# Designs tried in a protein design chat: VH-VL binders against UPF0173 metal-dependent hydrolase Caur_2542. Part 16

Target 1, 243 residues: UPF0173 metal-dependent hydrolase Caur_2542, of Chloroflexus aurantiacus (a9wi57)
Amino acid sequence: MATLGRNVTITLIGHGTFHLTTPEGRNILIDAWVDGNPVCPEPWKARVRENLAAIFVTHGHFDHIADLVDLARETGATVVCQYDMVPYLEGEGIPAAQLVGFNKGGTVTVADVRATMTTAHHSSTIYENGQIINLGTAAGYVLRFSNGFTVYHTGDTCVTMDMQIIGELYRPDLVILPIGDHFTMDPRQAAYALKLIGAKYAIPEHYGTFPILTGTPEALIEHCREFGVTTEVIALKPGESVS
Below, E stands for the ipSAE of ESMFold2; O stands for the ipSAE of OpenDDE; V2 stands for 0.75 times the mean of E and O plus 0.25 times the DockQ between their complexes.

## First folded at step 4 (VH-VL)

Design z16 (from z01 with heavy chain D103L S104D, light chain Q92R; framework fv_ozuriftamab; at its last look DockQ between E and O 0.06; V2 from the best seeds 0.00; counts 0 for: pae E 7.9 > 2, placed apart)
Fold by ESMFold2-Fast, scan of step 4:
Structure z16 (fold): chain C 243 residues (1-243), chain A 123 residues (1-123), chain B 106 residues (1-106)
Amino acid sequence: as target 1 above (243 residues)
Amino acid sequence: EVQLVQSGAEVKKPGESLRISCKGSGYSFTSYYMHWVRQAPGQGLEWMGGINPSGGSTGYNQKFKGRVTISADKSISTAYLQWSSLKASDTAMYYCARLGYYLDSGPYYFDYWGQGTLVTVSS
Amino acid sequence: AIQLTQSPSSLSASVGDRVTITCSATQSVSYMHWYLQKPGQSPQLLIYLGSNRASGVPDRFSGSGSGTDFTLKISRVEAEDVGVYYCMQALRTPYTFGQGTKVEIK
């Protein structure tokens, strides 16, 4: 299996939810679909709650925030999200002291991680009790750890030239990106995104959870070959880690 | 296996209070909204409202807003529908239904239903 | 509020017949859901998001349509298909159901 050698552990919880352990041993999540997530391994439903310091939210769709309020209230974790999401989450019962709202282009430091919010071309609403609630616009993150290891999570998105700017400015070591098609990039768009970003490693996500999400890591690798992309694709199964 | 088990039939007089329940099992109770749907004798289905058991946020059909209260107790995986003062027109079968979802933020649909609670209000 | 009108209000079919039920909305909806309520039972999900069959639903059931007009078809009706069929929209509150179509099997 691939090794990162950078004292950061990354685990795919399932679909779009990731668990990371920082060099300092702090646990963080990117997105929060755990308990109702059909591909989340049973042991990880309990494990994500252990010493959870922060949850970074890419956007407000249900398959990314379904367990957000419960996890934040249970663990006391800091919720890092787009500013427009804050009033909604306060209304759902997350204490204001746990909410860190900011916006695209901005940087905050939480759990010893320096996080810059990036653009993503996707919607960010939730349909709740007959209301369409606007939770801002979809985002990604550049997460820079204390030792300089840098992860770029694109969020849910199509391919965009902005990814080249992110690659040049932040030089991410590893990128997490969707390949499922239908709602996000297909494998061919994702391969082109990797060409724009230029990271050494990639972890695909947002595929195989439901039959409609037809993208595969094998197709991603083939299109990387098509575009001359040398990024190493690390296809984690739910519950698998790389460190 | 997912199950929604509702409380038993009730016979009440106008003006009385009542609370009926719906207990979920076989799934993470706080991960799905719980809704209430009524069916008057010989009539069709009518949506009343629902609750997010995680945060406690509720939504109501305007026809029932202020006439009923929807609540939930996460510790026992149970949702409630309550009247402060029943009327004869409240006579109906009451179903709880779990709100399923299709990725992202919806759209939603009812994937599992309780067996129903018959409420009869007469003097 | 989005009103849903079903046609026909009732029908009688023989085993093996094709049954077609339509649902018309007063304004465009993205998807329609379909439920069956068998005599003395709770409603059960048949079709969600226009055309997806719920778990355990036989492939003789199919849904189609878009915009304001949706259709539920039973290709070869069976005796156990007796009951009242309801369409539903959950795009806008209040969530609404059609009036129901009673299907009797002779």
Scores: ipSAE 0.069, ipTM 0.601, lowest interface PAE 4.4, mean pLDDT 91
Fold by OpenDDE, look of step 5:
Order: sequence, then C-alpha cells, then structure tokens
Structure z16 (fold): chain C 243 residues (1-243), chain A 123 residues (1-123), chain B 106 residues (1-106)
Amino acid sequence: as target 1 above (243 residues)
Amino acid sequence: EVQLVQSGAEVKKPGESLRISCKGSGYSFTSYYMHWVRQAPGQGLEWMGGINPSGGSTGYNQKFKGRVTISADKSISTAYLQWSSLKASDTAMYYCARLGYYLDSGPYYFDYWGQGTLVTVSS
Amino acid sequence: AIQLTQSPSSLSASVGDRVTITCSATQSVSYMHWYLQKPGQSPQLLIYLGSNRASGVPDRFSGSGSGTDFTLKISRVEAEDVGVYYCMQALRTPYTFGQGTKVEIK
C-alpha cells in the first residue's frame, strides 16, 4: 500500500464516495453514497457515521448524494455544496445551520479544511417524481489541509484546460479523478488530465461499480505512459486507505 | 427484446448440491447487474443477491450469504445460483432479475425478470 | 433493513372500481417501485421511481408518495389487473419488498 506521509487518511468508500481523516482527526466525506452503494464494504456503512464533521458534495446525481440527507441528519455533519443545492436540501429536512452553500471560485473553511470549489464539466440533477430537478452544476474541490497537504478532487467531469489552471494555482499533491468512461472521463482522458494537473499522486474513482463503467486503473497507467505522465496511480479498492 | 430464460424445475433431496441458470439475451449482458429473488410457496418476494457480470463482483443478502453462490459466465450471457447443500427450506421459486438504472447510474429497479425456476427439496 | 408494509393485504374489487394500495417504509425512501405478479407468472415492473409507468403499462396505473408513504392507484380496475402487487425499495441493501397486496375481481 502506498504511503503519502501527510497525516491525512483517505479511504475509498465506493464509486465516488471518499472518507478522509484530517490532521486534526476530523472525519469528512466527499459525496455520500453509502448504504445502497453496491461496492461499499458493510463495516463502512457504520464507520462513515462516526464523528462525521462534514460532507463535501460535488454534484447532485444519485450516485453521489443518495445518502446525503440521511447522513447529514443522523450525524449533524456540515454539508458543503453549491449554493443552488441549498434550498433543495433544506426542503429535505437538513437544518440551514448545517448547510454551507457557496460557488465555484469561492473558498470556505470547514472542519479545518480550506475548500475551494472548482469547475467541472458535468451536470447536476436529480430525478424526482417524474421530473428532472436542477441542482446547479457539477463541481470539484481543492482541499487544503492545515499541514499543507492539498487534495484536488475533480468531481465528475471530462478533461478540461481548467485543470491546468488548478494544477498551477494550487499545486495539489494528490488528485482524485474519475476514469470509468460513459458518464465521465475514460482512462485516456484522465491520463491527459493528470498531465495538465501535475500532481505526484492520483486516485482513480467512478469505475467498476457498474458494468457500463469500463475504465480501469491499468488502462490509466498505460495512458499515463503515453503522455509521459509520471504521476503515481494509487488504485484503492473499496474499504482501502492511504495515508 | 430483452429476455431472461431460466433453467428448468428441480427436484432435490436435502444435502444435495444444485446450480440453476439464467441466460440473458437482447441486451449487453455485461452492462447490467443480474440479481436473484426467491419466493417461497405462498409467500412474498425476497432479494437474495446479485452479480456484476463484468468482473464478477457479487453482493448478497446477509440472510443467504454463505448458503448460496452467485456467479456468471459472460461468454454465454448466463448467471448462476448454486447451493452446496440444499435444505428443505430452500424449496421456492427462484427468479433472476436484471437490475436497471436511470440517468447517471441510479436509482435502480428490476426491469426484467426470468420465468422462474421451481426448486423442490424434500426427503 | 428497511421493512415495507402494504395495505391492504388483499382486496376484492369490481371492474371499473378505483383501487388504492399503500406502502409504508420503516425509514425514508427516495423512490419506491411497484411490481405486479399475475397468477402463475413472474413479477413484472409496473411503476418505477415512484411515478413512472413501465413500458406497456396503461395510464390507469399511477404511483405517488414520498418519504415513508407511497401509493399505487388503479383508476379503473380491469379483469387483467388480477394478481399480487408488491412495492420495493432498492436504495439501501438489502433490497426489500412489501408483503404483497392480492387484488381479485368480483
């Protein structure tokens, strides 16, 4: 298992949901698909609820927010999201005091993490009662921890030149990015994204959960070679962690 | 047209092993989960588990975990449900069902069902 | 596990009657699905994602509800609607079904 040595523990819960423990010992989630997530290990269904301080939401698709409301209500965790999602979440019963809505380019500090919302090229909608409801636009996050460790979660997205900007502005140590194809980048696009970002480490996500998501870490690594990318790919299995 | 065709009825004794099958056609077999649902005589529906035919990852209802094995052979678009040792309580109709999805990978529902395989276990 | 309880467990209606079946969940569910199992047949998808009719399902069937309470309605029941109706959730594992509602025609 890879060692980052940055006193931040990153665990893949499954698909696009990640659990992180900050240097201060705070637990945070990136997105929230847990209970119905077919690849989420059973023990983690309970563990994600333990001392959960915040949930950073990238966008409103079901496979990212299916358990958001329940987790927020059960744990009291601060929900960090695009402003457009706030009214919906309030309507779902999350107290306003738990909601931090901001927008792309903005920065908030939650659970001792300085979080900047980034662009992502993807949609953000839910299907409810026969209608598609808009919840804003897909986003990513640059998470800066107190010890200087910086994680860039791209969110669901295709490759974009904005990634170069983010790479240059924030110099992330680690990037989390989708490689599953069909709904997000395929491995080759993701490899090019890594070229633009220039991070030392990468964790692929959003693959293998469903048969239609055909991308693989192996393919990512091969395409990294194609583009001369030297980023170390850390292929976590659900329930696995890196620190 | 999507079709799920299951193997024929089985009559077994307690302790015997059994594997029943479900063949999918009319769609990309490796693009959908295949699940198994049982129905005891005169009873309701009970989810047993499912498999991702692409890679073979499985999920089980805890009630059945360790008692049954779900597998698949994608080369012939077939899913399997098997017992190493049957019990009388395993007597039931067994359905395979395709797990459909909406939008970006969810939510899920069973959109197509097999015709069912009746398994009778008696001494 | 999320338990689903249907009401009623059985009913008898005349052709043309309005039929209402309810499904109550022990926990909040974002979406409920409904299946019909006709006599001697496999279950078939009737309503998905709360209110969407499956392919071939006539508009006399409708689904509604939110949270823990969901409803299936048949505006004008026909002889072909005889069978057992099941609500189902697949938002949390294990996936669970209601106990079923048997619909008969007088």
Scores: ipSAE 0.029, ipTM 0.646, lowest interface PAE 4.2, mean pLDDT 94
Fold by ESMFold2, look of step 5:
Structure z16 (fold): chain C 243 residues (1-243), chain A 123 residues (1-123), chain B 106 residues (1-106)
Amino acid sequence: as target 1 above (243 residues)
Amino acid sequence: EVQLVQSGAEVKKPGESLRISCKGSGYSFTSYYMHWVRQAPGQGLEWMGGINPSGGSTGYNQKFKGRVTISADKSISTAYLQWSSLKASDTAMYYCARLGYYLDSGPYYFDYWGQGTLVTVSS
Amino acid sequence: AIQLTQSPSSLSASVGDRVTITCSATQSVSYMHWYLQKPGQSPQLLIYLGSNRASGVPDRFSGSGSGTDFTLKISRVEAEDVGVYYCMQALRTPYTFGQGTKVEIK
C-alpha cells in the first residue's frame, strides 16, 4: 500500500540528507549530514551506516558533507561526487578506491543505480581554518533504478530552465527539491520548477532546519495550484519514509 | 544541551609545559570546528586558532603560531591547547568556543563557549 | 587583518536609558556578531549575522548596519545588562573582536 508502489523506499534523514533503499535492496545516501544534524532522529544515525553501498554528494557545503568522511571510512561506501571534490576528500582520508568523481552530464553506475550528474546553481565551498576551499560547482542527480523508477534530486539551486531539459530527457517519477528560501528556491520558485520538470511526485527538502528557512510544504502546494501543477507533494518529517 | 567543559585553573612557572582541555557534549563533536580564544587580564578577546576535529587540520592566528599547538581526540570529544614552554606573557584566561555556522559556508560565529581556564605563569 | 573599533569604550547608564554601541571595521564585512561578557563570566552570543538575537536574548537588544559600520542598541537598559560588549567578524582570518565596550549601570 506504498504511495509510490515501485519498490523504492525514500527516507528523509533531515534537512538535505536522504536515505534510499533500491529495488534490489541496496542502501544509498544522498548527502551526509547525520550525526550533527539537529533534526536527524537518533535511531537513524546508526541505521544510515548499515549496509551502505553509496553516498551521492550534491556539493561541498558543511550542512551536506559534515559526516561524509566518517561515514565513508566506517562503511566502505562508494562516494560519488563532482571530480573536483576528489582530491579534497582523498586528502581528508577517503581511500581513492572508494571515490567516483565525474562531472555534469556524465553517467556512472554505482550499486544498481545509474546516476547522471546535472546542473545546480549554488556555491560549493567549505570554510576551513580561515580558507575558503573551492569544491567545484554544485550538482544535482538523476538516479535511475534497475526497475526504471527515476528520482531527480535537484541539489541546492534556484529554479532554472535546465530543469525542463532534465524533465524531458529523463522523465523523473519523483523529484526531491529545496523550498527553504534564503539560500535556495522558495516555495513559489519550487512550484515552477515542478512545472518545468513534470514529475508525478515531489518531496520537499532544505526547509525549517533553521529559522531563516521559512518555506513550507503547504506554501509549495498552494503555488502548485497557482501554476496548474499536478505533482503530488509528499512532505516527509525527518525519519519518515515513503515507498 | 550543548556544553563545553574545560580543565581547571593552572599555576605554572616560565619554561614549563602545559596542556589544557575542552570537552564537548550534547552535539556531534566532529561536526563543528573548535577554536581557542585568549583574554589577557583586564583585556579583550583575541582569537588564537582552531581545529577541524574530524581530520585534525588546524589554523592559527599568526601571533600564536609556533607558540601553541591545537589538537583534538575525537574518540573522547576533547580539544586541547598546549605550550611546550610557557612565558609570563601567557598568563590569561583561555576559552574554547565552538565555531557555529548559520548555513552552508561562512560566515561563522562562536555559538557556545567553555567556562574558561585561567593560566597563571609567574616566577 | 580586519580591525574592529568600538565606540564608546565605556559608558554609564541608568535603568531605562537607551544605549548605542558602534563598531567600525577597516574593511567591509558581510555580517557582524555581538557578544556580552557579564562580570566573571565567559562571553555569550547576543546577536549573530547582524540582526538575529540568540536564544533567550530579550527584544530590547537589536543589531543593525552593513559594510563597515554596525550598531548594537539596547532600547531600555536593565540592571542585568552590565558587562563588556564585543563585536566580532569571522569573514576572514584572523577572526577579530572589537576592543570592547564596558557598560555600567548606575
Scores: ipSAE 0.013, ipTM 0.482, lowest interface PAE 7.9, mean pLDDT 90
ESMFold2 (binder alone), look of step 5: mean pLDDT 93; pTM 0.951

Design z19 (from z01 with heavy chain G50W G106L, light chain Q92R; framework fv_ozuriftamab)
Fold by ESMFold2-Fast, scan of step 4:
Structure z19 (fold): chain C 243 residues (1-243), chain A 123 residues (1-123), chain B 106 residues (1-106)
Amino acid sequence: as target 1 above (243 residues)
Amino acid sequence: EVQLVQSGAEVKKPGESLRISCKGSGYSFTSYYMHWVRQAPGQGLEWMGWINPSGGSTGYNQKFKGRVTISADKSISTAYLQWSSLKASDTAMYYCARLGYYDSSLPYYFDYWGQGTLVTVSS
Amino acid sequence: AIQLTQSPSSLSASVGDRVTITCSATQSVSYMHWYLQKPGQSPQLLIYLGSNRASGVPDRFSGSGSGTDFTLKISRVEAEDVGVYYCMQALRTPYTFGQGTKVEIK
């Protein structure tokens, strides 16, 4: 079992949703699929609502935003998202006061966290009542906490050389990345991404939720050995935390 | 110079309908949310709800949801608070307040307030 | 809902006295805002985001605090400072105010 020792707690809620507590004790979410998420532990459906300060949105697919509007309206949390999502979310009833819209390459500070939006190679549309709504382009985040601890969440993506630039510029301590295959990287591609990024720790996500998402942490570890990657893989089960 | 000018005092009977107004001037009306805050006689301030004048979206304090309707007419820079059927418990001073901000990531605050509209409901 | 409790509920001070008003939240809030309602007038913004004075607010007013405990101070109270002071949180919906602190000069 790994310990971070950096006064940041990271919990996998399930699939692509993460809960983090900052050094200041602020609670934040990355993506928001909770109530209908088949792997979300029951106690965490209530817990994500407790003192929620901010929700960082990687892209507009259902399995990342299904509970976004309800959580934001219920808790008053600040929603941090790509600028093009703002009119849609405002139209769905999130007050403009709670919306922080920005774009790739830009940095904003929310809940004492300095967040830079990064590129991700993925789509970002939603189907609503038979209509296709464009919610911009998929993104990831580099989150730098007050004590310098840095987390890179790649978002949903394939492997890309841009990850090397992100690793060199931001020097993340920990990376959160998908390994499920089919819709995102498979474990071997994810291992190569870890080689490009160079982080000390990795938390895999976006696997095992449905039969089609076949990637495993064990396969990721095997391919890390193949590529000479020394990143420590922290395989959290839904509801498990690392601090 | 930002100003919020509210309609005059009202005296009504239970069951009557009423609409009061708040007209903004000296700023871009559609660029700021307008909120309503009430103050019952001798009591403190209580937040009621808001409207985004640009799109017309609204939000309510659960205590007032279904009891009042908030609306706006951006062509005349005016927000409204409406009752279909007044109750004696609606007797209060009603303020409109503009939601100001420094940065959207930080908690918002009421930077300008209307002068208030006194609503008295009695038989 | 986040409940805000002010202390004291009322106070009487002489011109030149230091006045301290506290506001305690049932949950952690990032920042507190303060409003003054003078007799017969609408509320006016005094302090926003914990410690920032609103336009036209004299230096004698200051705000401080973090987490759940916040303080408003008047270093040397003047006759025109009479009124009811309210703290407010806007971190979470519903927005809530403290019950108010009445300041009288005599």
Scores: ipSAE 0.000, ipTM 0.414, lowest interface PAE 17.5, mean pLDDT 88

Design z20 (from z01 with heavy chain G50Y G106F, light chain T93Y; framework fv_ozuriftamab)
Fold by ESMFold2-Fast, scan of step 4:
Structure z20 (fold): chain C 243 residues (1-243), chain A 123 residues (1-123), chain B 106 residues (1-106)
Amino acid sequence: as target 1 above (243 residues)
Amino acid sequence: EVQLVQSGAEVKKPGESLRISCKGSGYSFTSYYMHWVRQAPGQGLEWMGYINPSGGSTGYNQKFKGRVTISADKSISTAYLQWSSLKASDTAMYYCARLGYYDSSFPYYFDYWGQGTLVTVSS
Amino acid sequence: AIQLTQSPSSLSASVGDRVTITCSATQSVSYMHWYLQKPGQSPQLLIYLGSNRASGVPDRFSGSGSGTDFTLKISRVEAEDVGVYYCMQALQYPYTFGQGTKVEIK
């Protein structure tokens, strides 16, 4: 198993939800599908609630925000999201003081992490009362920690040339990206994304949760070889960490 | 036309083992989770657990964890619910139900149900 | 666990009446699903994702609501609508059902 040696712990909770501990010991989440997530290990349902400082939201689909309101209200965590989600989330019961809304290209600092919102080519909606509610456009994040360690979470997306710009501007050490196919990149497209980004490490996500999400880390590694990509793939099982 | 066909009614004594089945047809069996729901006589519906037939992973309602085992045989498109030692309180109608979904952005629901298997446990 | 409470627990209606059944959750759920269990039959899906009618379900059935409060309406009840109606949440494990609302027609 790889060691990052950068005093940041990254845990795959399952599917698209990640738990990170900062160099200062602050706990943060990227997306919030926990309690109903079929691959989330039982002990982590309680653990994500411990000293939770912030939740960074990539987009408004159910498999990314199902537990968002509950976790935010219970823990007092700051919710960092695209500006258009703020009125919706406040209406769902998250206090305005916990909501930090911004947009693509912008940077905010929360829980000692500098977060830049990036583009992602995906939809961002929730279905309520017979209506599709627009929650803006899908996003990713570049998270820069106090020690300079940088994580790029692509969000749910197809491969895009914008990833090359993100790689060149922010020089991420590690990228988190979907490989499940059907709703996001397949492993071959994800391997090409890694070529564009140029990060040292990659953690695949958004696969195996449902039978339709057929991408595998093994296929990702094979296509990295096809494209001459030297990024080390760290295939975490739900509940596994790298630090 | 999706169908879930369950095994026939069972009459058992306390302490006996039992396995009931649910056979899916008309769809890709490994593409959908299969769940089990029970209904005690004169009572409402109670969720028991699930299986992902593709990989065999299971989840259980804590109330039933350790009391029953859920399994599946994908070669014959059949899911199972098994007891090693039945109790009188296991008397109930047992349904299998397929977990439907539109896409990953929508919540999941039981779109098709089996006809039910009545299990009676008495001395 | 999310507890679902239905109201009323039972009702009697005449053909042509409007029937309203409510379901309240102990915490916010994104969607509610509704099932009908006719006497001697397995449950069948009526409404999914809050307001979508399942295939073959007559348009007199409708679902609405958000947050913690959801409603199932039958605009003009028919004799074949006899049975027990259940709401269900699939937001988190364990999945839970309401206690059921028995609908009798007379």
Scores: ipSAE 0.007, ipTM 0.521, lowest interface PAE 9.1, mean pLDDT 89

Design z21 (from z01 with heavy chain S57Y S104F, light chain T93W; framework fv_ozuriftamab)
Fold by ESMFold2-Fast, scan of step 4:
Structure z21 (fold): chain C 243 residues (1-243), chain A 123 residues (1-123), chain B 106 residues (1-106)
Amino acid sequence: as target 1 above (243 residues)
Amino acid sequence: EVQLVQSGAEVKKPGESLRISCKGSGYSFTSYYMHWVRQAPGQGLEWMGGINPSGGYTGYNQKFKGRVTISADKSISTAYLQWSSLKASDTAMYYCARLGYYDFSGPYYFDYWGQGTLVTVSS
Amino acid sequence: AIQLTQSPSSLSASVGDRVTITCSATQSVSYMHWYLQKPGQSPQLLIYLGSNRASGVPDRFSGSGSGTDFTLKISRVEAEDVGVYYCMQALQWPYTFGQGTKVEIK
């Protein structure tokens, strides 16, 4: 498997949930679906709670926030999310002092990570007790670590030319992007996204968890060849890490 | 349109093996999880576990983990629940249920149920 | 595991009565689902995602609630409503059901 050599460890917890350890040894999550996640390994249900400093939320769909409130309350982690999501999460019991709300184009620093919220073309709602609750607009993140290592998580999205701007401005080393098809990019769109972004590494996500999510890393690799993309695809299985 | 048809009632002795089935029709079998729910005589509903027929991924209620095996054959749209060695305490009605969703992200609920398979285990 | 407790465990109602069944969870859940098991039949979906009626379910059935406390109401009970009602959470594994509420119609 590839080595990153940048003192950042990235683990796929399953589906759309990622665990990262910073150069300073701080643990962060991107999205929070753990306990009910059918592909999350049992040991990681406990491990994700250890020394958890922050949770970055891409959007409000259930498969991305199902355990958000419980994890934040249990660990005291800072929840970093789109501003419009803050009143909902406060109402669900996350203390205001743990909530950092901002919006697309903005940058905040949490857990020694400089995070810029990016655009993503997707919905961001949750269905709760007979109500459709609008949790803002779907987002991605550019996470720049203290040593300059940069990860671009696209969030749930279709391919968009805006990804070229993100690639040119932030020059990410590694991109995390969905390939599942149906609700997000298919592998061919994802390969084109990699062409726009220009990162050295890619970790696919949001596939295989449910039968309807039919995209595969193998198909992504083939379409990368089709488009002349030299990005190395690191297909992590749930519980696997790269560092 | 959607139907879940289960295999017929079974009468077994302790120690015997058994496999019961649930055949889905009227929908894309590999697009939905199939789960098993148990109901002991005179008792309520108890979730046992389920399977993603596309990838074969399974989840189990800890109470039944290692006691039963859940599997599926997508070529014939059929899910299975299997015991290697039955006990008298396995006497129950067994239902298969399809895991529906608002969208794939969840939230989830059982939208269609099979008619049930009665399993009686006695000496 | 999230434990669901229903109240009452049983009730007897006359046709036209209003019936209320509650379900209490040991921790907050995002959604509660309700099922009816008529005598000798498989469970059938009544209410999903808190308050949505399943296809073919009469509007006399309604669901409400949030956090840890949820309610199923039947505004004017009919003879065919006899059976055992179950609440269910699918927020996390193991999926759990309430113990059931037996509804008998006079």
Scores: ipSAE 0.005, ipTM 0.517, lowest interface PAE 10.5, mean pLDDT 89

Design z22 (from z01 with heavy chain G106L, light chain L91W Q92R; framework fv_ozuriftamab)
Fold by ESMFold2-Fast, scan of step 4:
Structure z22 (fold): chain C 243 residues (1-243), chain A 123 residues (1-123), chain B 106 residues (1-106)
Amino acid sequence: as target 1 above (243 residues)
Amino acid sequence: EVQLVQSGAEVKKPGESLRISCKGSGYSFTSYYMHWVRQAPGQGLEWMGGINPSGGSTGYNQKFKGRVTISADKSISTAYLQWSSLKASDTAMYYCARLGYYDSSLPYYFDYWGQGTLVTVSS
Amino acid sequence: AIQLTQSPSSLSASVGDRVTITCSATQSVSYMHWYLQKPGQSPQLLIYLGSNRASGVPDRFSGSGSGTDFTLKISRVEAEDVGVYYCMQAWRTPYTFGQGTKVEIK
């Protein structure tokens, strides 16, 4: 397993939910599917609630926001999301003072992390009581920590040439990207995305949770060889960390 | 076209082992989770657990964890529910149910159910 | 665990009556599924994700609700609608069902 050596701990909670501890010891989440997540280890259902400072939301699908409102209300964590989600989340009971709404291309600082919202080619809606509720457009994040360590989470997406721009402008050290196929990139598209981004490390996600999400880290590594990509793939299982 | 066909009724004594089955047809067996739901006589439905037939990973309701084993054989499109030692309290109708989905982003639901296997455990 | 409580526990209706069944959750679930178990049969899916009718389910069945309170409505009950109705949440594990509402047609 690789070591990052940058005073940032990254844990895969399961599927698309990640827990990170910053150099300052602040706990943050990327997305919030925990209690109903079939691959989330039981101890982590309680642990994600401990001293939670912020939750960064990539998009509004259930498998990314199922526990968002509950976690935000219980912990007082700041919810960082696309501006168009703010009225919905206020309506669900998250105090306005906990909501930081912004949009693609913009940068905000929360929990000592500089977050730039990037685009993702995916939908961002929630389906409730026969109605489709618009929660903006799918996003990713570039998270730059106080020591310069930079993580690019692509969000749920297909491969796009825009990833090359993100790689060149922000030079991420580590990229988190989906490989599950069906609803997101397959492993071959993800390998090509890594070619465009040029990061040192990659953590695959959004695979194996359900039978239809058939992508594997092994297939990702194979296609990285196909495209001449030297990125080191760190295949975390739910509950595993790298630091 | 989608069908879940379960094994026949069983009458057992406490302490005996048992394995019941659920065979799926009319769809890609490895593309859907298979779950087990029990119904005690005169009672409601209770979720027991499920399996991903592709990799064999399982999830259990904690009430049943360690008391039953869920498994699957994808070569014959069949899921199993097994007891090593039955108790009288295991008397129930057992249903297999396929975990359906609208898309991966929304909560899943049981879209197709087997006909049920009645298990009677008495001394 | 999220507990689901249905009301009423049983009812008797005549063909053509409106039937309303409620399901209350101890925690917010956003989505509720509904199943019908006809006498001597397996449960069958009626409504999924709050308000979507399953394939073959007539439009007299409708689902609604939000947060902790959900409703299944049959606008004009028919003889074949006799059975036990169950709500179910798959928002959090363990998946749970309501205790059931028995609908008898007189």
Scores: ipSAE 0.000, ipTM 0.503, lowest interface PAE 11.5, mean pLDDT 90

